# Designs tried in a protein design chat: VHH binders against q84jc2. Part 329

Target 1, 232 residues: q84jc2
Amino acid sequence: MSKMRNLVEEKFLEFYESWVIQLELYLHQLLIAHNNNTMSETELRHLISKLTTHHKAYYTAKWAAIREDVLAFFGSVWLNPLENACSWLTGWKPSMVFRMVDRLRKSRVVLVEAQVKKLEELRVKTKFDEQKIEREMERYQVAMADRKMVELARLGCHVGGESVMVVEAAVRGLSMGLEKMVKAADCVRLKTLKGILDILTPPQCVEFLAAAATFQVQLRRWGNRRHYVTHS
Key: E = the ipSAE of ESMFold2; O = the ipSAE of OpenDDE; V2 = 0.75 times the mean of E and O plus 0.25 times the DockQ between their complexes.

## First folded at step 21 (VHH)

Design lm3 (framework vhh_8fcz_2; at its last look DockQ between E and O 0.78; V2 from the best seeds 0.82)
Fold by OpenDDE, second read of step 21:
Structure lm3 (fold): chain B 232 residues (1-232), chain A 126 residues (1-126)
Amino acid sequence: as target 1 above (232 residues)
Amino acid sequence: QVQLVESGGGLVQPGGSLRLSCAASGFTFSDNAMSWVRQPPGKGLEWVSGISGSGTQTQYADSVEGRFTIIRDNDKKMVYLQMTSLKTEDTAVYYCARFPYSELWKYLDSGHFDYEGQGTQVTVSS
């Protein structure tokens, strides 16, 4: 049976496809800026701001969508299997971005001692926050086998009439918990990203954002090619 | 072999208009976003405008927003840049640019963008 997409999935798919296309165009800007050492700090900051705004738009849309159907994001039909495989709680794992920072350090980026120290502190904090969320998720997943879920299972294929209300209530309860966790994860993502950008200089920020965008774009393209998935 | 051939440049007075063209070959054109970039005399390469593979989405540098229009024809494998209200600061060599997806890291790591075309000279002078 072909997977049916609900309205939330359809809408967010459309949004995300457009969002990624815009990201690719921003990537062009970032790459050129990265290779242009004549750009002023003001210009660089403006570009960084554009990208930050773009990312904020994603989370605004995401949070609106998850209020309607958070479960859609655990299927994420707008992502290819490779992207999904790399996802942590419906998005990128916050601690992953430090690998990108490390990559930059191995390249042409020179970080001063103060930056290195701050980045390390942020890394530790980020990992701590990730672990907290993971523990909560584990507890939640274990709790799914609670009384309500058992009752739901008992209803099974005999769901009808009043039973439908019970099932819906159970699903709503589950969804509320998931939504909280997803939002918590997104908060860690946003805090981590902000933290990194606050530590790095404007040129370093541009390079970091370029690397991040490159990774996203390539991951999507590679995944699409591998699984013959066609997106806009 | 990938080829990008720019044309349409020339000498124009301030306030004038030019239409640049780029003929692309050697790659799947519709699958690639395209950009126009320019290099003013004595300055680094500057991004000007970009257009998505389908042509449905565009971006512009603040300095050219409202004056320049990027369009593409995927059937003809062409990308265009309509320039209006030209200013002296628009003087530059203009290049049509793609960023090969398999080589994005090359550009990031090298700190150098190797444009594939010869570019077309645009000179805005009174």
Scores: ipSAE 0.880, ipTM 0.962, lowest interface PAE 0.5, mean pLDDT 90
Fold by ESMFold2, look of step 21:
Structure lm3 (fold): chain B 232 residues (1-232), chain A 126 residues (1-126)
Amino acid sequence: as target 1 above (232 residues)
Amino acid sequence: QVQLVESGGGLVQPGGSLRLSCAASGFTFSDNAMSWVRQPPGKGLEWVSGISGSGTQTQYADSVEGRFTIIRDNDKKMVYLQMTSLKTEDTAVYYCARFPYSELWKYLDSGHFDYEGQGTQVTVSS
């Protein structure tokens, strides 16, 4: 059967396309700031704040949308197949962002020993939080499947069909559980990002944000190349 | 060959207006977000404004917001910067810039901005 986009998917597609275009413009700012040795700390912190605000706006919109339909965020229509393949619980995997931190170690800006230690502690904590969420998600999915299977089997044997009320309650329970897990994953993402930006100096934050935005922009453009070229 | 030709600079008094233009060739213009950047005398590069490939979205540096307007004409392959309420601190060489997505890592790693044009001088002086 064919799949139709629902209203949540259509609304978020429009939002996400705009959001990524704005991220690309912020990337221009970051790239120029990275080259400019005369920006004050105040100016750099303003730019970093603009990037932080842009990311917060994404999650504000996402959390409103998952309230309406969390399932739309699993296999999202606004992401190309490459972006979807890289998703972990509806977004980037928190521990993977440390690949961008590793890139900083090759820059002309030297991380001091105290920063390196704090970043490694954060990496370990981030991985621990990820694994905790993965275990909780697995347990929740198994528990929900088991409960649904028992209820459906009992209903089928006793009444000769499925009760709409029981099925609706099971679907609502699954959706509420998924929404909770997605928000927990997003909180790990935001805490990891904040933790990195708190450890880095403002120039290092600009370089980190530029690298992260570069990866995201290239992932989207590279994944979209097959679709745009083959359909033009 | 990629070419960006900036023009429209000159001498203006504080409070004056000026429109810069940038003629682009040698690449698919509408696929590229464009920025204006400037270099004040004796200082490093400063990002001024940017516009998406379609022209539907723009961003401005805080120092110029409300005074400058970035515009593009994809049919003519032009980017403009409409400047009003000019101040002496707007004095700089202005460059039109693009950051092709395939070259983003090179720019990030080198930290060096290669001017594709000669720029256009804007001098705001009473």
Scores: ipSAE 0.782, ipTM 0.929, lowest interface PAE 0.8, mean pLDDT 82
ESMFold2 (binder alone), look of step 21: mean pLDDT 82; pTM 0.842
OpenDDE, look of step 21: ipSAE 0.879; ipTM 0.961

Design lm4 (framework vhh_8fcz_2; at its last fold request DockQ between E and O 0.77; V2 from the best seeds 0.83)
Fold by OpenDDE, fold request of step 23:
Structure lm4 (fold): chain B 232 residues (1-232), chain A 126 residues (1-126)
Amino acid sequence: as target 1 above (232 residues)
Amino acid sequence: QVQLVESGGGLVQPGGSLRLSCAASGFTFSDNAMSWVRQPPGKGLEWVSGISGSGTQTQYADSVEGRFTIIRDNDKKMVYLQMTSLKTEDTAVYYCARFPYSELWKYIDSGKFDYEGQGTQVTVSS
């Protein structure tokens, strides 16, 4: 039996597949730019801007979709199991990007003291924000065992007429809380990403973005191979 | 063995057109996005255009947008670059490029992209 997909899932799946394909093509650009030490700062910044715009487009689409059905993102049928397993509140965990920066530092990226200091400050702040969200999520998860959820569970076995309305109301209530959490998480993601890009030089930004894109693309590929999933 | 063979380059006047071809072999062609890159005289490699594995998505550098068209034929394992309204600044050696997933981190760590083909020379001159 295949999982039934709702309209939100279908639409976002289509969007995401296209978005990832575009990301891969941007990755080509980033890799070539990374290879080219003669590119001007203006050119690099332009490329960075293209990538940031691409990422912003994702969140724009996501936020539109979560307004309709945030639960779709907790299933994330457009992701393979590996991608889902690596997800924190429907996306990448913000603090993860610092590990990526560290990885790059071990290779060719040389940071000056001022950059190191700023990155550390950002790391601390990001971690703090993550923890705050996690605490809120915990509270929300505990609170889910309320009257609405009890009714949802009860009526889920006896769906019909007025019962359907009650169930829908309960789901909406739940979704509102989840949406708030997801948005909060996304804000931390965006702030963290912006923070990193503001600290790094344009060449370093290109390298960082290339690494991030590589990770995302490879994660998808690995997951698909492992589970024999093909996406367009 | 992976092979990329570029052809179709030549001497052309500004405003002219050329069609580059890339014959690919030695890998699953349809599973790989392909790009055209070029190396102008005295400059580093620059990305020109890219096309998804299925051919449904394309990207172009701003400098060639509206003038160049990238297409692929997965049955023939070919990638093409139709170039129109050529400019002197388009003068370069053009390479067909793939980015194997297994080598992506190598490129990042080394900062070097190893193009697999010999390239084809495009010279735009009056």
Scores: ipSAE 0.894, ipTM 0.970, lowest interface PAE 0.5, mean pLDDT 91
Fold by ESMFold2, fold request of step 23:
Structure lm4 (fold): chain B 232 residues (1-232), chain A 126 residues (1-126)
Amino acid sequence: as target 1 above (232 residues)
Amino acid sequence: QVQLVESGGGLVQPGGSLRLSCAASGFTFSDNAMSWVRQPPGKGLEWVSGISGSGTQTQYADSVEGRFTIIRDNDKKMVYLQMTSLKTEDTAVYYCARFPYSELWKYIDSGKFDYEGQGTQVTVSS
């Protein structure tokens, strides 16, 4: 199991590094599109689609990896310490993306009242979905902290057959529960992203996606600098 | 002093080929992803192609996919754009570009791209 966790971590780290490098190239496309006032709606929507597909590819690869070993993602080596700042199920809270939406207030392209209403509705829905996941996490944590589970784990060190089987079942249950919760959190993140892009105009989507990509690229760069320095 | 010097442009007939060069200096070249961008006559700036700092990954605009190839040589601090099967719509001034990490938020806020080179003119005409 520990061998498989090492292999899963290593493979996903290779994917993630490649994925962020590609995101940086997409960021170049977004910044040029942001500069160009004469791009057609069709051209902008095509670029937006490429970014959406790239984000979906991240989650597709992540979900394949967590099916093999979800525990590899708790304390993940493919996310540097700065990227792990929020200990919310292997990522940022889904509602955190609205910081990037809020940057659109600096834009010359004004959000109309209908967009403001829809964005607020989406923010509320996203927070509601977060709270549902938080309640499920609490139920799961309580179940794992149950006195019987602690006693069986201790007895597994001292007695044979049946204690080993109960511990193995508990470990499988932990893994399955964590996988479900990680996927649920990621689904909220992806649904929120798609919802934002549906509400914004194409130029607004380009600006939003550029800000989000900038944050991700900067976060990776800051973490890599700290890692290099601390290993001297 | 940061410099990007584009060269290799010229007048060519449709179906022809050109190789554009960009000589870079004044920054850590291998740390920077690089792009080619172009400005067609009377139009805004278009992204053409990009390449990662290590050169391991590339992207192309759909309009040039299969016809253009971006290459870099980190030892010589050069990036190239090999252009084949040129079309009249490829007529533009071509620039190489980078987006320093420290300037990304400023660009997003302003929406203005800062050229670092003079560009090189490509004209595809019978």
Scores: ipSAE 0.817, ipTM 0.951, lowest interface PAE 0.6, mean pLDDT 80
ESMFold2, look of step 21: ipSAE 0.810; ipTM 0.948
ESMFold2 (binder alone), look of step 21: mean pLDDT 82; pTM 0.839
OpenDDE, look of step 21: ipSAE 0.883; ipTM 0.964
OpenDDE, second read of step 21: ipSAE 0.882; ipTM 0.964
ESMFold2, look of step 22: ipSAE 0.790; ipTM 0.933
ESMFold2 (binder alone), look of step 22: mean pLDDT 82; pTM 0.840
OpenDDE, look of step 22: ipSAE 0.880; ipTM 0.963
ESMFold2, fold request of step 23: ipSAE 0.813, 0.808; ipTM 0.950, 0.947
ESMFold2 (binder alone), fold request of step 23: mean pLDDT 81, 81, 81; pTM 0.838, 0.829, 0.828
OpenDDE, fold request of step 23: ipSAE 0.892, 0.890; ipTM 0.969, 0.969

Design lm5 (framework vhh_8fcz_2; at its last look DockQ between E and O 0.75; V2 from the best seeds 0.82)
Fold by ESMFold2, look of step 21:
Structure lm5 (fold): chain B 232 residues (1-232), chain A 126 residues (1-126)
Amino acid sequence: as target 1 above (232 residues)
Amino acid sequence: QVQLVESGGGLVQPGGSLRLSCAASGFTFSDNAMSWVRQPPGKGLEWVSGISGSGTQTQYADSVEGRFTIIRDNDKKMVYLQMTSLKTEDTAVYYCARFPYSELWKYLDSGKYDYEGQGTQVTVSS
């Protein structure tokens, strides 16, 4: 299926390269907004909306692509090895964004106790949802080890013709299950993001979004520079 | 060693045009996204426009989209801001800024943004 996966991979690679570059430009805007204490709440909310729209565009493109080839998102060609090593079910583990929220706590006078309580509740909920997905993935792995599925995959590797139909059906079933799991993980990611932004004030949202984008940009930059560092 | 030198500002009437220039040195120019930021009188810094290192992607603040164009020339290490249909609210000191890859956490933690050039004054008035 290398031709079809190549087309899906090529299309998403082009999308992702553009998407990350746009994220860098948005990050620069977030940094300026973070500096500017004279921006109105309306201006800040508009910038926040641009960031959330940008993230939604990523998932819209991703979900279209996984319908064609979900396996492309496990060890993706558009990510460097460090980025791929940090992936949990095709993306950041949902609860990892609380590292960015924790940064707000280290800056005193940032969060009111009511916000802290709501954020802790959301953190617990997010971790619970993660664990639920992990348990379902484990059960899926057991089903994948089913002797019939292993036998069908093995036959597809050795025999053409009539086995092609059976292998195609098995691959479709596997892909549908993985697609379901990936979408479930993405829904937790989106629900967690929305929950955080609903709790935070607009200036706090700008700082949170900037921190999250910074981490993503730095991870990409460091992973891409690994080759150059080895010449020191 | 990093230097950004802005020029091309001046006094112009509403509806007029100006082209700002930014000469860059002391860093790998083509690897850096660049932005124009401005400081209107009595206000904080406002982000105006940004362009990717390769020049293939741009973003504009809503207030300037359709009127301003950001351009870069990587061979000459220049960034430009072509401004048209200028309005009185465009009056500001304009700064060229490089994307601060090595200072991202510093700027987030401090809440301060250090521009590297002297800026160029744009005044739109009748």
Scores: ipSAE 0.812, ipTM 0.942, lowest interface PAE 0.7, mean pLDDT 84
Fold by OpenDDE, second read of step 21:
Structure lm5 (fold): chain B 232 residues (1-232), chain A 126 residues (1-126)
Amino acid sequence: as target 1 above (232 residues)
Amino acid sequence: QVQLVESGGGLVQPGGSLRLSCAASGFTFSDNAMSWVRQPPGKGLEWVSGISGSGTQTQYADSVEGRFTIIRDNDKKMVYLQMTSLKTEDTAVYYCARFPYSELWKYLDSGKYDYEGQGTQVTVSS
């Protein structure tokens, strides 16, 4: 049977496709800016702000969508299997971005000692926050086998009439918990990103954002090619 | 072999208009976002405008917003830049640019964009 997409999935798919296309265009800007050492700090900060705004728009849309159906994001039909495989709680793993920073350091980026220390502190904090969320997720997943879910399973084969209300209530309960966890994860993502951008200089920020965008764009393209997925 | 051939540049007075063209070949044109970039005399490369593969989405630098229009014809494998209300600061060599997906890291690591076209000179002068 073909997978049916619900309204939330369809809407967010459309949004995400457009969002990624915009990201690609921003990537062009970032790459050119990165290659232009004559750009003023003001210009660079403006570009960074555009990208930050773009990312904020994603989470605004995401949070609106998860209020309607958080379960849609655990299927994420707008992502290819490779993207999904790399996802942590419906998005990128916060600690992953430090690998990108490390890559930049191995290239041409020179960080001063103060930056290195701050980045390390942020890394430690980020990892701690990730672990907290993971523990909560584990507890939640284990709790899914609670009495209420067992009752739901019993009714699952005979859902009708009043049973439908019980099932819906159970699903709502599950969804609420998941939504909280997803939001928590997103908060860590946003805090981590902000933290990095606050530590880096404007030129370094541009390079970092370019690297991140490059990774996203390539991951999507590689995944699409591998699995013959065409979104738009 | 990938080829980008820019044309349409020239000498124009301030307030004038020009239409740049870029003929693309050697790659799947509709699958690639395209940009116009320019290099003013004695300055670094500047991004001007970009257009998505389908042509449905566009972006512009603040300096050209409202004056320039980027469009593409995927059937003809052409990208255009309509420039109006030209200013002296618009004087530059203009390049049609793609960023091959397989080589994005090359641009990031090298810190240099390798032009695939010869560019077209736009000179705005009274």
Scores: ipSAE 0.889, ipTM 0.967, lowest interface PAE 0.5, mean pLDDT 91
ESMFold2 (binder alone), look of step 21: mean pLDDT 83; pTM 0.856
OpenDDE, look of step 21: ipSAE 0.883; ipTM 0.964

Design lm6 (framework vhh_8fcz_2; at its last look DockQ between E and O 0.72; V2 from the best seeds 0.80)
Fold by ESMFold2, look of step 21:
Structure lm6 (fold): chain B 232 residues (1-232), chain A 126 residues (1-126)
Amino acid sequence: as target 1 above (232 residues)
Amino acid sequence: QVQLVESGGGLVQPGGSLRLSCAASGFTFSDNAMSWVRQPPGKGLEWVSGISSSGTQTQYADSVEGRFTIIRDNDKKMVYLQMTSLKTEDTAVYYCARFPYSELWKYLDSGKFDYEGQGTQVTVSS
């Protein structure tokens, strides 16, 4: 049924609805640019800059919001269940973006050998940074599962008002650790995106950004258009 | 069948104004973001402006920002482009286009973006 929302969730929901609609409009622009061989390098770089700025605006708003309530970004009210299921630490998995880069190998816009080498180096670095974050998250989860945390959960089941205070303090401590992990993951996402755009030519950047935005738009559309089938 | 019919073009002097109209039929108009695109002489198709399905969000190409306004009327299934302070660089055939939600990968893979209407000619000349 209807979920209670705090002020952070309400503000970010409003922001995200606007942000994703603007992404759709940018995608239309990218698709047109992708099909226009007469656009200058300056025009393409300006469009790429608009997309880069739009992505940076998302992270600026996100980092402000996670300072107040990082848990809102795990199972977000502004995403449908399919979008939430595809999330890795509150966003796309950084190495996944190289599937969009791989589409360029089948494109008319040929990647030169120097670009392929640099992209492979970046892919390896991105995977290394991902694995580092995953190890830190595992250590955090192990610490949370120790005897002290299990005992706190047991106390919460058996006592009233004072158990609420203990549980809230434990959740607050978890939130601080999760915020650090989410910011680290976002930094890998931003460095990976910047690295890819620095290696690619402007027409290749347009195609890459269009593919990435298409994937995001398609997940949203598919998740919102689920066909209900009554079984019970 | 999906149809988009553009109208309102013509010959105008620099600094003049025109209002383009696009009548839509054959699809659920209120579910689609819409754009105006144009083809200047000797150039490829360029994006001009876009508007969300609800009409609450708009974007403009830098070359037209502050001079053009995109408007939609979901009840009448119309989209408009109000153009002011027209320049010779605005000379083009103008097309109305819907966002291709169901064909996104096809358009990206093919390298083609099809307009569905005949377009309307705008000529800005002294």
Scores: ipSAE 0.760, ipTM 0.917, lowest interface PAE 1.0, mean pLDDT 84
Fold by OpenDDE, look of step 21:
Structure lm6 (fold): chain B 232 residues (1-232), chain A 126 residues (1-126)
Amino acid sequence: as target 1 above (232 residues)
Amino acid sequence: QVQLVESGGGLVQPGGSLRLSCAASGFTFSDNAMSWVRQPPGKGLEWVSGISSSGTQTQYADSVEGRFTIIRDNDKKMVYLQMTSLKTEDTAVYYCARFPYSELWKYLDSGKFDYEGQGTQVTVSS
């Protein structure tokens, strides 16, 4: 059985596919910049700004879409199963990016003690913020696990009746909560990203962004190959 | 084996035009985004333009935006760079570049990018 996509899913799928393609091209820029030790700080900062603007565009589009249908993002039909498996509240888990930073540290990236300290502080803060969001998510999810959930299960192929109205109301309530949580999660993502970029030097930022983009591109490709996902 | 062969370079006066070509072989061309990069005299490698695998998306460096156009022909396995309104600062060896997905981390870790072609010389001079 083929899954039917709603309008929000279709629109965002198109957007995301385009966005990822653009990300790949930015990755080319980042890799070349990473190779070029003669680039000025101004040039590097400009490139970093382009990337951050690109990411901001994603969230702008996402937030517009979730106002219409936040549930679409919990299915995320524009992602392959591998990408979905790595998703936390409809996006990358904020604390995950520190693993990327750690990886870079083990390579050629030399962080000064002050940077290491600040990164650790940011890591701790990020984890706490994640936990807060998770607890709140649990609250919303548990709230659904009442008699209304039973009614939802009973609906099946049945349409109509007062019970349907009750279930729909419950789903709407959940959706409102989910939208709030998704926005909260995205804020943590953005704060974390900004925090990292503020701690790192421009060359380090370029490398970090390249690593992040590489990860995203590779994850998508690996997942597509593994699960035979076709993107337009 | 992977081959990228650049051509179309030459000597041109400021304001002139050139069209660079890159013939690709040895890999699945249609699955790879392609870029043009250049190396000016005494400078490091500079990204110039990129095009998605399908050719539907393009990017340009600010320095060439509005003057250069990147296109590709997947059937012919060709990438082109139409350059107009050339400036003296556009003088460089131009390379066609792919970024193998399997080697992205290699490039990142090493900090070295290996361009696979010989490049084509573009000289803009009065």
Scores: ipSAE 0.884, ipTM 0.964, lowest interface PAE 0.5, mean pLDDT 91
ESMFold2 (binder alone), look of step 21: mean pLDDT 82; pTM 0.847
OpenDDE, second read of step 21: ipSAE 0.884; ipTM 0.965

